# Designs tried in a protein design chat: VHH binders against FYVE, RhoGEF and PH domain-containing protein tag-77 (tag-77). Part 10

Target 1, 198 residues: FYVE, RhoGEF and PH domain-containing protein tag-77 (tag-77), of Caenorhabditis elegans (x5lx76r375to572)
Amino acid sequence: KLHYAAVEFLKVQNNYVQYLKEMAVLYPEYMERFGKRVGRDLLASHNGHENVVLQIKKIMVQILPIHEMLLKEIDKVCSNWDSRYPNMSKTIGTFADFLKCCQPFLDNKADFLNKLLQLRNEDKEFDEATYMFETEVFKRGKKGAVIQQLDQVHQNFMRYKLLMLRYSEYLIDDCDEKEKAQEAIQKLENVTQAVNQK

## First folded at step 26 (VHH)

Design dd5 (from cc2 with S99T)
Fold by ESMFold2, look of step 26:
Structure dd5 (fold): chain B 198 residues (1-198), chain A 123 residues (1-123)
Amino acid sequence: as target 1 above (198 residues)
Amino acid sequence: EVQLVESGGGLVQPGGSLRLSCAASGFTFRDHTMSWVRQAPGKGLEWVATIYTLGSYTEYVDSVKGRFTISRDNAKKSLYLQMNSLRAEDTAVYYCARTTYDEETGDYEFDYRGQGTLVTVSS
């Protein structure tokens, strides 16, 4: 049970790093290739501002290295796992405060959504290219819609808190790892509260 | 266009060994979790092994633990399965599969699969 709970961090973090690469790399590259096919720069400035896809890319490339480092550390924990000496809590706790690196994205999420919807409404080729990206990359109905993926940054914090709670459930009471788990949970709670806008 | 091409199958006796290879193209191989899956005659698809992007973390179905080793070479865009101590029950078509973890179901999904390579274990 405890090993499975620890490995879930790896699986979730791997998914999240994939999401960041999709938004930082794959989506802009797809839009560039589609644009060449139709003779248009689909990433050109819009209404006097940098294209929203490039604005999102700029933020995601700042977030990505931190999460790649976290993925590497989680992978080490899982690959060297010894249930007699559980040690996921320190890794998660160490990185918890760094997870606030997403704040620029969250501060601008509503604006990114509005700009993306506006551009899709105003630019037929942009809209078709985005639709094609969604269907070719995601292939899971509405799961892969670009607008739904914008919420992944917020959901990632909630997912890590849940994972730590589940992991802590399998730890022996009154042990060092459980104390570290509680510290990590508190850090994740603080991050969740800071990014919650309600 | 995502393409996965398996090779290395053949006929072996029980207790023998084979090494399967999979050549990947059309996507950034190093960024994707990869699996081997197999289909025995008349049966459905069975997950065999998964390897994560860094090449360190691996998982195996219980029936092959200790006998099979999954590995990858990100520079060569290649996935491998070393199969030792083969049994008649390992007879199947083996497929290389690009893998996504579904956090809601807790299962792997395989969004691309090759044409497969046949492994036959018999006297």
Scores: ipSAE 0.714, ipTM 0.883, lowest interface PAE 0.9, mean pLDDT 86
Fold by ESMFold2 at other seeds, last read:
Structure dd5 (fold): chain B 198 residues (1-198), chain A 123 residues (1-123)
Amino acid sequence: as target 1 above (198 residues)
Amino acid sequence: EVQLVESGGGLVQPGGSLRLSCAASGFTFRDHTMSWVRQAPGKGLEWVATIYTLGSYTEYVDSVKGRFTISRDNAKKSLYLQMNSLRAEDTAVYYCARTTYDEETGDYEFDYRGQGTLVTVSS
């Protein structure tokens, strides 16, 4: 069971890196291609401001390298795993403080939601393209709509805290790894509270 | 636009070896977890092996551990399966599959697969 709990970090982190790439790369590219087919720039400025899809992209591109680095370190732990010498806690604890990199996205999430809803209501080609992206990439019904996925950044903190709690449950009491797991859990809690204070 | 094209199947004796290849196009291959799945005659799909994006972490179904090796070359957008010590039970159509981990079920899901390549292990 301990190995399965450790590997869950890899699987969840890989999913999250995929999410960041979907929002930072695939969605803007899809809107660009769809726009070319219908003779429109779907990413043009809206109401005198940069298109919300591009605003989201710029923030996600800043978050992505930190999470790619974490994925690489988690992959290394899992690829060399030995349950006699468990060692995931240091990796998670080391990167916990960097997870605040999501703050610019969280500060703007409500504004992004409002701008996406407004643009979809006012621009039927933008709305159609977004729906088609959701259908082809998200397989609508499993991941939900793009708008509902804006909360993934916050949900990722909850996932890591849950994963650390589960991992810690399978560690023997009074070992160094259990102590490090408790330290990592505390760091994740502190980051989560700092993020939620907004 | 997503395409996965398998090759390298054929007829081989028990105990023999075979190397399968999969050429990927229409998506950013290096960003995706990849798997081999197979379908034996008259049976459903069986997951065989998965390799994560960096090419290091791998998982295998128990029946092939120690005999099969999954690998990838992200620069060539290619997935491979080296199959050694083949058995009659390995006879199947082998599919290359783009893979997602479903956190709710704990299972892999496959959103695209190729047309498959037939592996027949027979005396």
Scores: ipSAE 0.741, ipTM 0.898, lowest interface PAE 0.9, mean pLDDT 87
Fold by ESMFold2 at other seeds, fold request of step 27:
Structure dd5 (fold): chain B 198 residues (1-198), chain A 123 residues (1-123)
Amino acid sequence: as target 1 above (198 residues)
Amino acid sequence: EVQLVESGGGLVQPGGSLRLSCAASGFTFRDHTMSWVRQAPGKGLEWVATIYTLGSYTEYVDSVKGRFTISRDNAKKSLYLQMNSLRAEDTAVYYCARTTYDEETGDYEFDYRGQGTLVTVSS
């Protein structure tokens, strides 16, 4: 059980890095390609503002390298795993403060949602291209609409807290790793509460 | 658009070795988890091995652990399976598969796979 709990961090983080790449890279590129086929710039400014897809891209591109580093560190822990010497807690605890890098996205999430819905309602080609992206690219885990994926940033915080709690549950009591796990959990709780209050 | 082309299958004796290759195109190979899956005659698809994007973390079905090695070369967009100490039960069509992890079920899903390459192990 401890080994499976540790590996779950890798599998979840790998999924999250893929989500960031889908929103930062694949979605804008798909919209450009679809637009070229129909003779439109689907990422043109909307209502006097930069297109919402590009606004999301700018934020995701800034946070993606941080999460790629975390993926690399988690991969290293899992690739060298020995259940006699469990060591995931330090990696998660070290990166907990960096997870607030999501704050610009969370500050703007409601605005992104509204702009995306409005653009899909007002621009037939944009709506069709987004639908095709959802059906052709979002095949992993039967992902929902792009609108539902805006919640992944917040849900990622909840996932890490739950993963740490389950991992800690399988550690023996009164050991160094269990102590470090509790420290990491507390750090995640503090960051989560600060983010939720905004 | 996504293309996965397996090669390297053939007839080998029990105890022998074989190396499978898979050439990928139509997607950013280095960003995707990859697997080998196989189908024995008259049976369903069986997961064999998975390798994560950095080429370091790997998983194997118990029956091949210690005998098979999955690897990848992201620069060449290629996936490999080194198969040693082959047994008759390893006889199957082997497929290269693009892989996702379903957090709800805890299982791998394979959204694309190639045409396969046949491995026959007989004395």
Scores: ipSAE 0.736, ipTM 0.897, lowest interface PAE 0.9, mean pLDDT 87
Fold by ESMFold2 at other seeds, fold request of step 27:
Structure dd5 (fold): chain B 198 residues (1-198), chain A 123 residues (1-123)
Amino acid sequence: as target 1 above (198 residues)
Amino acid sequence: EVQLVESGGGLVQPGGSLRLSCAASGFTFRDHTMSWVRQAPGKGLEWVATIYTLGSYTEYVDSVKGRFTISRDNAKKSLYLQMNSLRAEDTAVYYCARTTYDEETGDYEFDYRGQGTLVTVSS
């Protein structure tokens, strides 16, 4: 059903915005609270460099507003949905170019992963706090380790492309919306290639 | 600490109305999808309705469509369920639930819920 395919954009985007908030807001706040309880600054500089959690936060707070706006626009489409006049493709196509906003994160993902693993290995209280964050905040089923959250940024591109392909499949051939769907799919592919070239 | 406190339940006749409320604390309410779920005596939990973070997009189980309205007030950190044209089969404990969508199963998951408020529809 075309409506179900459209609504899936909302549900997936809402999940992604929640993941961004978990990394940008909840994780740093949790580490601060845990640190206060144990008399440590768990977000202090490590080996002369800014703590990796704060480095991730800085990038995520730049990405988050773009995705919050996309969520708002998708919500409007779904809340006013009429299958006689499908209209998701313009919203996705308009935002496709802005999805490059994840590039600074992707450029640094390997470094963030290594620094996070190193800090967890070297600082037992940081490691315990991260484990407790994973269990207390991620305790909604399939949420895995913080390390797996780092993959969500890259996976987001593949989700958008898959969602657009499924949505396009349910559209009537040779209509304006189908043409715009193909344009959005092409934009998503172009953004994916541009992001991967670096 | 996440807390969800339901209120507004009671005894009503078939065809009557009730408005349930849920007060939320201990988390950023406006950032979370919220649902009402219910449990009839001797039965499992049944999803009733979900409202997304902006308060606009909603979904309902088929049996309550057109009769129940879910709403939220993010400033008051409150979730509501307006229940009209109540039927005997609506008798249940109603729970306010913090909700996530599982992309693999296509189902909602509920990671926190309150103690519930009893709705009895009987004449």
Scores: ipSAE 0.741, ipTM 0.898, lowest interface PAE 0.9, mean pLDDT 88
Fold by ESMFold2, last read:
Structure dd5 (fold): chain B 198 residues (1-198), chain A 123 residues (1-123)
Amino acid sequence: as target 1 above (198 residues)
Amino acid sequence: EVQLVESGGGLVQPGGSLRLSCAASGFTFRDHTMSWVRQAPGKGLEWVATIYTLGSYTEYVDSVKGRFTISRDNAKKSLYLQMNSLRAEDTAVYYCARTTYDEETGDYEFDYRGQGTLVTVSS
């Protein structure tokens, strides 16, 4: 069980890095490509403001390198795993405070949602391109709509805390790794509370 | 268009070796988890091995551990399966598959796969 719990960190983090790349890179690229095919700039400024897809991209490209580094460290732990000497807690604890890098996205999530809904209602080609992106890149409804994916940033915090709790459950009581797991859990809780103070 | 093209299959005697290759195009290969899956005659698909994006973390079905090695070259957009100590039970069409982890089920899903390459292990 302990090895499976440790590997779950890698699998979940890999999914999240993929999500960040989809939103930061693939979605804007898809909108550019679709726009060129139909003779429209689907990422043009809207109502005197930068297009919401580009606003999301700007924030996601700030988040992505932190999570790519975390993925590399988790991969290293899993690739060298030895259940006699479990060592995931330090990696998670070290990066917990850096996870606050998502705060600019969370501060603007409601605004991004409203702007996306408005643009999809007002611009038929934008709406069609977004729908096609959802079906071709997200692979049907299993990932849900772009709007629903805005929640992934907050859900990622919840997943990390849950993963640490499950991992800690399988550790031997009163060992150094379990104490470091408790420290990492506390750091994740503190970050979660700071984020939820919005 | 996402394309995965397998090669390297053939007829081999028990105890022999083969190296399978898969050429990927139409997507950013280095960003995706990749797997080999196989289908034996008259059977369903069986997961064989998975390799994560950095090329270090790998997983194998128990029946091939110690005999098969999955690897990737992100610069060449290529996936490989080195198969040693082949057995009759390894006879199957082998598919290269782009892979996602479903957090709800705990299983891998394969959203694209190639046409396959046939491996026949027969005396």
Scores: ipSAE 0.735, ipTM 0.894, lowest interface PAE 0.9, mean pLDDT 87

Design dd5 (from cc2 with S99T)
Fold by ESMFold2 at other seeds, last read:
Structure dd5 (fold): chain B 198 residues (1-198), chain A 123 residues (1-123)
Amino acid sequence: as target 1 above (198 residues)
Amino acid sequence: EVQLVESGGGLVQPGGSLRLSCAASGFTFRDHTMSWVRQAPGKGLEWVATIYTLGSYTEYVDSVKGRFTISRDNAKKSLYLQMNSLRAEDTAVYYCARTTYDEETGDYEFDYRGQGTLVTVSS
């Protein structure tokens, strides 16, 4: 049904905003509190560079407001939904132009992964704190390890493309909303291909 | 550290009304989807209603649509359920639940739940 396909955007975007907040806010805060308890700065510079957790935080803090704005717009569409006048495509099409904001994270993802693995291997207290964060914060639902969560940024593009394709399937052919849906799908394809080339 | 404390349950007659409240602490309430779930005597948990983070988008199980209203106040870190036109089958322990959406199954999951508040609808 078209309504269920539209609402799926809200549910998926809400999940994604939650993942961004977990990495940008909860994880750094948890590491700080654990560090104070054990008398160490777990977010101290490593090998002459800023700690990887803080590097991730910096980028996620720039991404998060854009996705919070998208969540608000999707929520507005869903809260006022009328299947006789479907209107999700404009919101998604406009947002597709801003998806490039994730490029700095994607450019550095492999480096972040390597630095996290290295730090966990070399610093037992950092490793223990990360494990405890995973256990205490991720213990519910299907959440995995912190390292696995780095994949969510890339997977978000694929998720939105699939959502638009499903939504478009329920639209009446040869209507304005269907044409806007195809435009949004094309924008998502272009952004997805650009990020995959890296 | 996460705490959810329900209140407002009690004994009411069929056709009556109750308002349930839930006080949240130990997490950033405004960032989380919230639900009411209930457990009737001798039965499993039933999802009742969900409200998304902005307080606008809501969903209800069919049996309560038009009778129950879920709401939230993010400044007060509180979740509410206004229950009108109560029926005997609404008798249950009602729980406030922190909610996640499972994209694979299309179902809600509840990672934290309070102790519950008993609603009894009888003459």
Scores: ipSAE 0.735, ipTM 0.895, lowest interface PAE 0.9, mean pLDDT 87
Fold by ESMFold2 at other seeds, last read:
Structure dd5 (fold): chain B 198 residues (1-198), chain A 123 residues (1-123)
Amino acid sequence: as target 1 above (198 residues)
Amino acid sequence: EVQLVESGGGLVQPGGSLRLSCAASGFTFRDHTMSWVRQAPGKGLEWVATIYTLGSYTEYVDSVKGRFTISRDNAKKSLYLQMNSLRAEDTAVYYCARTTYDEETGDYEFDYRGQGTLVTVSS
């Protein structure tokens, strides 16, 4: 079970990196292509401000490289895994404080949600293009799937804490790796509380 | 349009070797987990092997461990399966599949699959 718990970090992180790429790259590009087909700039400024899709992109582009590096480090741990010398806790603990890189997104999440809802209500072609993106790219997407995806950034912190708790459960008590796991869990809790307070 | 094109199948004697290839296009190959799956005559689809995006972490079904090696070349957008020590029960159509991990079930899911390449191990 310990190896499976460690590998879960890789599988979950890989999913999250894919989510970040979908929001930072694929969604804006899809909106540009759809707009060209229908003769509209769907990413044009709205109400005198930069389009919300581009505002989200700018922040996600800053988050993505940090998570790509974390994915690389987790992959190294899993690819070289030896259950006699478990070593995931150091990697997670080292990166825990960097996970606050999502703070600008979280500070603006409610505003992004409201602007997306407003734009979808006011611009039928934007709404149609977003629906088509959800259907074609998300595969079996739900109505409002892009809007629901805004929660993934916050939920990612909860995932790491849960993964560390499960991993720690399978470690032998009173060993160095168990102590490092508890330290990583504490760091993740501290980051989660700091993020939730704003 | 996502396209996955398998090749390298054929007829081989038990104990022999084959190398399967899969050419990918229409998506950013290096960003996706990839798998080989197979379907034996009259049977359902069986997962064979998975390789993660960096080309280092791999997983195999127990029946092929030590005999099959999955690999990828992200620059060539290609996935490979080296099959050694082939057995009659390895006879199947082999498919290259784009793979997602379902965190709730703990299983792999395959959202795109090629047309397959037939591997026959006999005589």
Scores: ipSAE 0.741, ipTM 0.898, lowest interface PAE 0.9, mean pLDDT 87

